# VH-VL binders against q9uuj3r425to622: the designs that were tried, part 6

Target 1, 198 residues: q9uuj3r425to622
Amino acid sequence: SSLTEDNLIVSLVPKILAYLLDAYSYERDEEVLSCVWTTEVPLKDAFDLKSVLRKTDNVESVLNACVEKYTLSSITCSLRLCLLEFPDSLIRSSFYDYFKAIYTTYTDFEDLDHRLYSIKKCLLHLHSTPLHILEEIIRHLSAYAISIRMKDGQIRHLAKIISPCVLRPPDDLNIIPVEDTHPTLLVIDLINEFENLF

## First folded at step 14 (VH-VL)

Design x1
Fold by ESMFold2, fold request of step 16:
Structure x1 (fold): chain C 198 residues (1-198), chain A 123 residues (1-123), chain B 106 residues (1-106)
Amino acid sequence: as target 1 above (198 residues)
Amino acid sequence: QVQLVQSGAEVKKPGESLKVSCKASGYTFTEYYMHWVRQAPGQGLEWMGIINPSGGLKSYAQKFQGRVTMTRDTSTSTVYMELSSLRSEDTAVYYCARDLEDYDRSGPYFDYWGQGTLVTVSS
Amino acid sequence: SYVLTQPSSVSVAPGQTATISCGGHNIGSYSVHWYQQRPGQSPVLVIYRDSNRPSGIPERFSGSNSGNTATLTISGTQAMDEADYYCQVWDYRYVVFGGGTKLTVL
């Protein structure tokens, strides 16, 4: 029996997030903990782990074996690679220019309510599966950021790293132009305002 | 001199909302997370949630999710907590308390508290 | 969901040592903070990170934390120490307070 890539991503994401949540409690090095999502890892390690994770029925067993060989950052990188293989970004790419216009027009802290209204409108139009995955990822990242009382610069860096999974251009290249900051700014708002958006 | 000054006592009816302000002075407002804690008469301290006044990152205790909203105004160095759909059980003294400047795995401890705001919810 | 338990009251004679416990599953892996609250006042931090005393807190206040129990100890207890005492930890993204202990000096 053949499974679609969407079914694999749907089942894998919550299991990886649950593992990470538990693993945070065992990481005693505060600097390592603060960089779990942003530390660069060898791409080979992330691709190898992703391949194993997609073939297993026991994600926790595979991830526990990573303690000797791979870091927690390899796990977060593998998760991001899985999301990049999803047929579209979690917020469908047809919203790319919509949010570009929003974040070009409403740039200040005083404009937050306008941006939140636009985000809520978009979320109401997402299909249930990408919406659920987006909500679970942003819930996890928001809680993680709170757990270590992230500074704004740390949140911006985290948001930049995850932004291609959340919103990318409607093309086959999977590349956000370097001059486009609105995907990062959108993820910052999703993280900071999770309690109000979901 | 670090100071957290809260709004005055309020009397509310069931079904209304309360909104308490906490004005900070004597330090850089945006460098410290702020917490809200309440205490019902004769009862202990109950944590309600946390907000970063700088970027607005916020998280609420599960008991209050759906009823609590925390906001800030950087131009006045003020944090707000609003609790909706009030019941008589929400009668309490509400406190703001300042977090640490930097991350520490020991977590927050609160050396600076507001003076408290009594909110009474009665018919 | 993490729970801290404290006795509801502790009574000691003046000059004796008061011991206030704070129980929690594996609380020794947390940093425990303690607050004193007198009637009508805001809480005052008396111990932070298990055993450190803020400036202005008498040296008769001390703390320890191991296993499943954290302890606030007040040696040479005085009438002015009558108050409610709360322990507190940070559990991932939640602040958790103990239920409070009323210290009575008789």
Scores: ipSAE 0.813, ipTM 0.906, lowest interface PAE 0.7, mean pLDDT 89
Fold by OpenDDE, look of step 16:
Structure x1 (fold): chain C 198 residues (1-198), chain A 123 residues (1-123), chain B 106 residues (1-106)
Amino acid sequence: as target 1 above (198 residues)
Amino acid sequence: QVQLVQSGAEVKKPGESLKVSCKASGYTFTEYYMHWVRQAPGQGLEWMGIINPSGGLKSYAQKFQGRVTMTRDTSTSTVYMELSSLRSEDTAVYYCARDLEDYDRSGPYFDYWGQGTLVTVSS
Amino acid sequence: SYVLTQPSSVSVAPGQTATISCGGHNIGSYSVHWYQQRPGQSPVLVIYRDSNRPSGIPERFSGSNSGNTATLTISGTQAMDEADYYCQVWDYRYVVFGGGTKLTVL
């Protein structure tokens, strides 16, 4: 059942992202568009939507039918919740300390190549499924960031929001210590350097 | 006064790389996206790519993916565009253009342009 | 990829109204920008967001956008208006230019 659920999520993620991409093109409220991933939503709504999405074979139809009830932010939140239900982060938690070391050592702009090398090395060790999901999410976020011409602060905020899905600590899959910023930094690099990494 | 001053004309051979610079002044460099646009002789404007204020986030036109690299140096307020594996078809005037800060979905439009850099690729 | 189509050339007599079209599928849903480029010079923004005129651009320049066609209109065309004109849109993460129109003032 767990494997089946995981498979469903794997197929769900690209479809949701595709829907969002289409939705962006129709959204005329700039404020809404600029904070689709960062706006807080009622958890109940996100969970309800997640439940519906996981039970459907036609994600687009469900989302189209739910547009009156759910915001774009509820969709992104539901997606994140789906990812958080995985037994591990997309990048395995075993790499948590690895990246902690990397981002404590290589902090300067000139150190980007070292960070990218380290990221690439890690990506080579990921299974195909989490790697594919990661690639799709980062591709989407990179494109989205460009589309609305995000500033660095906005990218950082976005990275903070998505980082629990990307890299979790080994001892707590859902809570990242406030003092640990390397998951966020990692996601920033992933977003910024998508074309170089994937 | 906003100014975008580009590097001088270059002559290159096929297979080589070009690197054009665009020095910005007269505004807050770290607040604006920058674009690169080229124009072959007698041809229209062709968009190459966009780079964000920090220089980390870039997007390139598909045609140039794998060959183009955009960077920027905040300390010198300079944006760079490098194009590798040059071909005769890469002969063009290359422009940097500032993306006007507009939060509107209207997308980017270019209020200031560099003077252009002619790059000639010939054997 | 999104494509913008412009006529290759338009000719007008001095004092007449020049109209340059920019065609694109549902272009009316986009914001269209226009640039003027004189020979040997960099492009200059003449219209932004369909119909807005930047400071320093003469009032004879106007723009509209509806349906599948955006239009740049130059009333009372002058010799100095002879140039190439390009329309431009933003397609999500991609800048798209029209092919350009050469305006000749006869």
Scores: ipSAE 0.809, ipTM 0.905, lowest interface PAE 0.7, mean pLDDT 92
Fold by ESMFold2, look of step 20:
Structure x1 (fold): chain C 198 residues (1-198), chain A 123 residues (1-123), chain B 106 residues (1-106)
Amino acid sequence: as target 1 above (198 residues)
Amino acid sequence: QVQLVQSGAEVKKPGESLKVSCKASGYTFTEYYMHWVRQAPGQGLEWMGIINPSGGLKSYAQKFQGRVTMTRDTSTSTVYMELSSLRSEDTAVYYCARDLEDYDRSGPYFDYWGQGTLVTVSS
Amino acid sequence: SYVLTQPSSVSVAPGQTATISCGGHNIGSYSVHWYQQRPGQSPVLVIYRDSNRPSGIPERFSGSNSGNTATLTISGTQAMDEADYYCQVWDYRYVVFGGGTKLTVL
């Protein structure tokens, strides 16, 4: 099923993000906190958790059990896997080459306003469900990055990790070619400029 | 030595916008987040928002969301704060204040402040 | 929407100890910073991370933070300590200031 049809993922995303927000306040290890979204986890752990989350109507109960079995990074990875199950990215893949052209042409500091204008135009054309999910995820990541005052390299790494959820090429592989950096650059702008874009 | 030098006082009319600059010197501009804080006459300190001058990551206090814009220019080591749709209640001294160099769960706290910019909004 | 509450004023006799409170729900889990502001001047950091003094701040300034109350303490209070004092925390992604306390030395 598509993102516009999957009522379960629509309800799941806000609950997972709310859980993470609360969990950040209890995480005393600053190094662990800084890598919640970027730490590699065993894929089996992330797929197992995803399977349980897709079956439950009590996300909080399952996630509380995750504290005993899995890391916070397993939770973030499971969320990303849920989004990757859908045939299209949050920003429709038909925009893939549109943004490739934008980020090839408007590469510098002076071009930020043009890139932001282009992003705003794209957002106006998204279906309401993927737009809402995108907004909630970017809101969360922007706030998280601010909360630990991320450096640019950390923001770039975060953006690279989540970019396949946001913008993928139109094909069955769900893989961003290594040479294509524009999905990462788009997510960097979404995070950095959340306050101005949404 | 670290200095934060702000633009001069301004008089504005209701409905206009203000834009205050804060020029940093004496340190690596892109390594420190910058904050904006205002203080109405006879009132307390009110935080407005934060910006990373390196990549531009920014977050605004809820009260100002939709009216405030924070930008920067790394070539001039300058941070800007723009507040639109001004009202008489926006009359205040506006300060920039420098954050810490690195992540610190206990921070931010501000040991370097600009001199303040008085903006008067009067009809 | 985290709120810090300070008394509007505190009066102390010269040489006595002044205490300025900063109330907040579970404020003991935050790091509290304190600023002194004289009329027409920018704020000056006097305590950071609950109890640390920046260079140049007299030893008579101290701070504590536990439970629902953080406290700025000025021992041997002098006339030059008359000022407004603000507490401040970082709450996830927001800076929160207390409303300020006017200290008078009489």
Scores: ipSAE 0.818, ipTM 0.906, lowest interface PAE 0.7, mean pLDDT 89
Fold by ESMFold2, look of step 16:
Structure x1 (fold): chain C 198 residues (1-198), chain A 123 residues (1-123), chain B 106 residues (1-106)
Amino acid sequence: as target 1 above (198 residues)
Amino acid sequence: QVQLVQSGAEVKKPGESLKVSCKASGYTFTEYYMHWVRQAPGQGLEWMGIINPSGGLKSYAQKFQGRVTMTRDTSTSTVYMELSSLRSEDTAVYYCARDLEDYDRSGPYFDYWGQGTLVTVSS
Amino acid sequence: SYVLTQPSSVSVAPGQTATISCGGHNIGSYSVHWYQQRPGQSPVLVIYRDSNRPSGIPERFSGSNSGNTATLTISGTQAMDEADYYCQVWDYRYVVFGGGTKLTVL
């Protein structure tokens, strides 16, 4: 189903993000906290948790009921899986080559204003639901990165993990797909410049 | 020796913008987040926001959202804070302060402060 | 937003012990830092992580933090200790300062 038609996902995202925000305050292990979004988990556990979360009215109660099994990384992975189920990314895949050109042309830090202009133009053309979800995700990740004063390498790793949710190539192109780095670079700019973009 | 040297005092009129610079020396500029804090005459310290001078990750206190912009120039080891749409209550001494090198659950705390920049907003 | 509350002023005689409180809901779960500021000067860190002194801060400065109150204690108070004092925490992504306490040494 599409992002504009799935009311359950729209309601679920803010609740999961609120749970994570509260849970960060209880995590005493700084290394674990720094990897909440990037630690690999058994995909079965993440899919099982996603299935349960889709059927509940009380996200916090479900997550608290089995704290020993559901790590914070299982929760972030479940959220990412929810977003990956949609046939299109949060930024419409029709923008894929647009941003590939941007991040090929404007590669330096001093080109940031050109990249931000391109991002702002794209945001104006998103439907309200994917735009709102994108803003909530990036707000959360920007705040999380600030909260632990992430280094640039950590931000790049986080951006790489999140990028398939944000920008994917069109499914039905009659062209052999090529692995590209511009979706990661786009997410880095979204996180670093959240205050200026939204 | 770690030093944070700020630009000089300014007098502004309401509706203008201020821009304060903070030049860092004596350490690796890009390894430490930088904060901005202001203090109105006779009043307490008020945090304005934080910037990572390496990649530019930034976050602003809600009170200043929409009016504050923080930037940096790694070639000159300088961070900047710009505050727009000035009012008389923006009269204050503006400080930069250096964060810790590495994440620490207890931090930040500020061992190193700039000397402060007095900005007076009056007609 | 998280709030830190300090008394506006504290007065002590020279040689006596000054106690400056910093109140906050469950502040004992935070790490509290303290700054001294003399008029016209930048703040100076005097206590960090509740109870640690930076190099160059006299031993008469100490700190504690539990429950809903953090405390800066200055024993053997001297005239040079007359200043404003601020407590500070990090609350997720925000720095929070207390309102400041003016210490007067009579």
Scores: ipSAE 0.823, ipTM 0.910, lowest interface PAE 0.6, mean pLDDT 89

Design x1
Fold by OpenDDE, look of step 20:
Structure x1 (fold): chain C 198 residues (1-198), chain A 123 residues (1-123), chain B 106 residues (1-106)
Amino acid sequence: as target 1 above (198 residues)
Amino acid sequence: QVQLVQSGAEVKKPGESLKVSCKASGYTFTEYYMHWVRQAPGQGLEWMGIINPSGGLKSYAQKFQGRVTMTRDTSTSTVYMELSSLRSEDTAVYYCARDLEDYDRSGPYFDYWGQGTLVTVSS
Amino acid sequence: SYVLTQPSSVSVAPGQTATISCGGHNIGSYSVHWYQQRPGQSPVLVIYRDSNRPSGIPERFSGSNSGNTATLTISGTQAMDEADYYCQVWDYRYVVFGGGTKLTVL
């Protein structure tokens, strides 16, 4: 079951991201485009879409067919929901305290090299599947951030939204935000330093 | 007035690295993206990459990924571009160019350019 | 990757109108910017967002963009207008330049 789930996600994530990439090119509303990942949507819509996407062999066709029913934000939310259904975060929860320590110790810009080293070291210990998915997502988000010239605050917000998919505390199956900020900080570094990390 | 002043010409050998600086003045340095563009002798303009105002976020042209590093020093209002593993084909004038942020999906356009830095790569 | 196509060269007599084209698939959906580069000098922005002129650029410079072609027009071309001209767009997260056009004033 876990293998099947992994296979589905490996197939689904790149296709959804590819669709979003294409959709960005047609979106002329700057406000909409800037909030594709951060706009809140009804959870019912996101879950409904997720259910449909998980059952199809043609993600693009489904998304095209549902363009009037679902917003881009519903798509991104559905993707996040899919990722949250994994038994663990993309970066194993066993690294949660590891990164907590890192971001407690290295908090300044001058400490970037140490953080990057720590991140790279962790990435080397990830299995191929979660690493690949992580890379695709971060690649997409980094590019997206550049495309709309995100400010730092926007990147932080984006990172906060996606961080539960990237790094969760051990045995955390909930989508409730944690008070800890190091997952968000990690995602900020991943987005900002994608070129150096992947 | 806005000025972008680049470092001087360099001569490099294959396999070495170049690092060009671009010192900005006359405007709020931390509010503008910066780009690097190069031009080989007798050739056209080639975009290399973009770096955001804080220097944290950057993106490189695919051609240069893995070899190029862009950084910023806000204390000196300077942007840097480093290119490693130099080849003869990397012989070019390198430009920094300020990105004028705009709306309406107009994307970046470059209202101010550095004077250019000639880097010659030869054995 | 997105590609912009320019003629390699355009010639015009003084006082005549020079037209430089920039072709790209559905380029009309992009905002096109134009740069002038004289020999030995840095590029200078001459048109931004298809048809706008920066301060200091003569009125004889104009731009348009529709369909698959953007156009830089120089009316009453002068000797000082002899230069290379580049069109440029933003393709999602990449800057794309045309190949450049050498404008010769005969």
Scores: ipSAE 0.866, ipTM 0.931, lowest interface PAE 0.6, mean pLDDT 92
Fold by ESMFold2, fold request of step 16:
Structure x1 (fold): chain C 198 residues (1-198), chain A 123 residues (1-123), chain B 106 residues (1-106)
Amino acid sequence: as target 1 above (198 residues)
Amino acid sequence: QVQLVQSGAEVKKPGESLKVSCKASGYTFTEYYMHWVRQAPGQGLEWMGIINPSGGLKSYAQKFQGRVTMTRDTSTSTVYMELSSLRSEDTAVYYCARDLEDYDRSGPYFDYWGQGTLVTVSS
Amino acid sequence: SYVLTQPSSVSVAPGQTATISCGGHNIGSYSVHWYQQRPGQSPVLVIYRDSNRPSGIPERFSGSNSGNTATLTISGTQAMDEADYYCQVWDYRYVVFGGGTKLTVL
């Protein structure tokens, strides 16, 4: 049942995000810290960790016990894999073309208010569980970006990495066509404007 | 020469909003985050929030969420802070302060401040 | 919700060493910055990253940070050093200031 997976994801996501928040304070390598969400990791490591995380009620204990194998980037990748296994993106894929039209029409700084209005209308129509998860993730990413005063290029890279979790086309391949930049642009707006959107 | 020049003093009534501007010069405006800090008469410094003038990434101190809005205009190299639903306790000098150019673990610290804008909220 | 605690005032005679403390839980794990503010003026950075002086700040200003206490030290205190002093850290996404210490030079 989709509701059963939603309840598990609702519990797992905040625990993983809390672990990351605490772990950021102990990461002494500034380059590693700046790329926690964007560093590519061996896919097997991310799948293995995801499997363990989905079966445990004690996320912190699992992550602490396996520190040698599980980098912070493995943890963020595992979280993204959990979200990609859900049948739909956090913003329902039926909104894919809606936002494609928005980001084709309203492309500049002067159009920001139009884009924000469109986003707010979309958020009002999401089911409570995906909306809650989206809010928690974007809150975390916005705070993380602030914490290291990310440059715009870093924010774009972060947004590109997370965008398939947030908005993907209505198909069974979990891919965003390379010519479609609007999911990335949407996530950039979500991160930059979190204070105004949630 | 780096300068942060703020708008002039204002007198407001309770329930109104204030909007303070901070015009930057002498550096690349979009390469530095900007902070807002206020100081009530006889009181200490209170951080209000931060904005990236390039992409608009922003974060507000919890006390001001729902009342504060930070914006920018890159064509005039100006950041703005607006505080709504004013009360007498919002009487303060409002400062803009420039962050560091690049991230490091120790920052931010503020080597450049605006001159301050006194906003008085009274009946 | 991180809190920095400073004494409300410190008094010293001219020529003496002034010590202004900034208390915080595990503040030694933070980088502490210090500001001087004279009446009617904007704050001025006097120490950054615990112990570094910006250009133009006299050598008599020094700082340290260990355990639960960061300290601003002004040796050979002069009348011109009379001001309010604030410590400050960055706590993940928040700037936190201490409550301020008024230094009086009698």
Scores: ipSAE 0.802, ipTM 0.904, lowest interface PAE 0.7, mean pLDDT 89
Fold by ESMFold2, fold request of step 16:
Structure x1 (fold): chain C 198 residues (1-198), chain A 123 residues (1-123), chain B 106 residues (1-106)
Amino acid sequence: as target 1 above (198 residues)
Amino acid sequence: QVQLVQSGAEVKKPGESLKVSCKASGYTFTEYYMHWVRQAPGQGLEWMGIINPSGGLKSYAQKFQGRVTMTRDTSTSTVYMELSSLRSEDTAVYYCARDLEDYDRSGPYFDYWGQGTLVTVSS
Amino acid sequence: SYVLTQPSSVSVAPGQTATISCGGHNIGSYSVHWYQQRPGQSPVLVIYRDSNRPSGIPERFSGSNSGNTATLTISGTQAMDEADYYCQVWDYRYVVFGGGTKLTVL
């Protein structure tokens, strides 16, 4: 029963994020640094890395070897694959239509406080494990975006890439319909407003 | 001509909040991050935080977390900094300063500053 | 938590060279920027990226950065150079200023 929670996310995510934080300081290629989370990588590379990470008791050693063979983007992609393997998104899928309604009603600058209130209310209903993982990921992404002073288009792209991990429909497909933009918009608000939400 | 024009001097009591505005002109407001820096009388410069006026991405210096809020209004090209639960140590000149247009590895440096806003917190 | 350390004051005679240091652990790996602030005025950028002068800054201002020390150098120092000087870096997501150095031209 305990195995159904899969403590892999709890133990692995903070270590991967800490590794990435340190690695950002050594990446001298500004273009590579700006796209660490958004650069497409061969899915085989990301799956191979995920498989090794699930089996290791020395995450930093594995990740150091992977930078020589793979890229930092392989590491971020493997993290996203770990999150996508769980049956529900970090914000429970039962909130999917709740946020769809929010982001179709409160779309403007003047509505930000209403959206933030809705997000805070949702966070109070999350179990501690997904809430902790969500907070650590958004903390990391917000700091990363600040560190390179991302433009809005870059933030939107980042948010789109991470959004299936954060909020997915309640069906068993783990796929966001192309016409639904509210998961991306939610992640944009989470990143932009981390200081106010957590 | 780039200009950053701040709101006028204020006198506040302990426990109140201050809110300083910084109106930008002469450039595309949403393309440049904005920083807030304060300076107590006879003291050095102290960074408070950063905001992206386009989407509102923001980050605060650890010392001010929980007391500072940075916002913007793109319709008036204005950024705001609010500091709550004021105490006499918050007496300072508050500056806005413009970041670079594009990310550069050297990080931000500030070639344009507002004129400063003196806020005095006294009993 | 990164800290930049500056001397509180530096005094030089007119026409001589002033040097203002900015100490930090491995500061040579950062890009260091320098500001001049005259009494009652906003800071003015005088050096960026260790050694570059913005347009309008006299050639007597120069900068260097290596190891654990960055240095602002003012040659041919003039009375108008009396001011406070601050070094500054970007540390991942934080701006860090040095404590400031008061330059006195005697």
Scores: ipSAE 0.817, ipTM 0.910, lowest interface PAE 0.7, mean pLDDT 89
Fold by OpenDDE, look of step 19:
Structure x1 (fold): chain C 198 residues (1-198), chain A 123 residues (1-123), chain B 106 residues (1-106)
Amino acid sequence: as target 1 above (198 residues)
Amino acid sequence: QVQLVQSGAEVKKPGESLKVSCKASGYTFTEYYMHWVRQAPGQGLEWMGIINPSGGLKSYAQKFQGRVTMTRDTSTSTVYMELSSLRSEDTAVYYCARDLEDYDRSGPYFDYWGQGTLVTVSS
Amino acid sequence: SYVLTQPSSVSVAPGQTATISCGGHNIGSYSVHWYQQRPGQSPVLVIYRDSNRPSGIPERFSGSNSGNTATLTISGTQAMDEADYYCQVWDYRYVVFGGGTKLTVL
């Protein structure tokens, strides 16, 4: 059952992202478009949509049918919820302290190569499924960020939102301590340096 | 006054790399995206890529993927464009151009341009 | 890839109205920008967001965008308006230029 669920998510994530990509092209409200991933939505809506998406083989059809009921932010939130339901983050929680050390040591712009090396090394140790999902998400977010010409602050905010899906602490699956910013920093590097990492 | 000052003309051989610089002044350098556009002799404008204010996020035209690298130095307010594995077809005037607005659904448009850098690739 | 199509050349007599078209599939859904490039010079923005003029651009320059065609209009064309004109859009992650139109003032 878990394997089946994982397979479903592997197929679901790219489809959702593809739908979002298409949706961006039609969104005319700049404020909406800039906050698709960061806008808070009612959790009930996100959970409801998640439930529907998990039960369908035709994601596009479902999303098209639900466009009046659900916002783009509801879709992205639902996707995040799906990822948060994984038993572990996309990057295994065992790497939490690894990256904590990296981002405490290599804090300067000049240290980017060291960080990238460390990230690449980690990516080589990931299983194919989480790696694939991670790649698709980061690719999407990188493209999205450029498409709307995000400022650094916006990228940071985006990274903060998605970081729980990417890297969780070992003992707390859903909460990242406020004092620990390295997951966010990691995601920033992933987004900014997508082409160099994947 | 906003100014974009590019490096001087270069002559290169096939297989070599070019690196053009664009020094910005007269505005907050760290708030604007920068673009590179080239123009072959007698030809139209060709977009090469975009780089964000921090220099970390880039997007390149498909034609140049794998050969182009854009970088940014905040300390000197300079943007760089490097093109490797040069060919005769890369002979062109290269321009840096400032992206005027952030968060614009209408997309980027270029209010200021560098003076251009002629790069000639010849055997 | 998204493609913008411009006529290669347009000729106009002094004082007459020049019209330069930029064709693209559903281009009306895009924001079109226009650049003027005189020989040996860098491009200059003359119209942004379909119909807006930057400061310093004469009022004789105007733009429109609808359906599959964007149009740059130069009323009362002057000799100094002789240049190449390029339309430009943003296609998600890529800047797309038209092929350019050489405007000749006869």
Scores: ipSAE 0.784, ipTM 0.896, lowest interface PAE 0.7, mean pLDDT 92

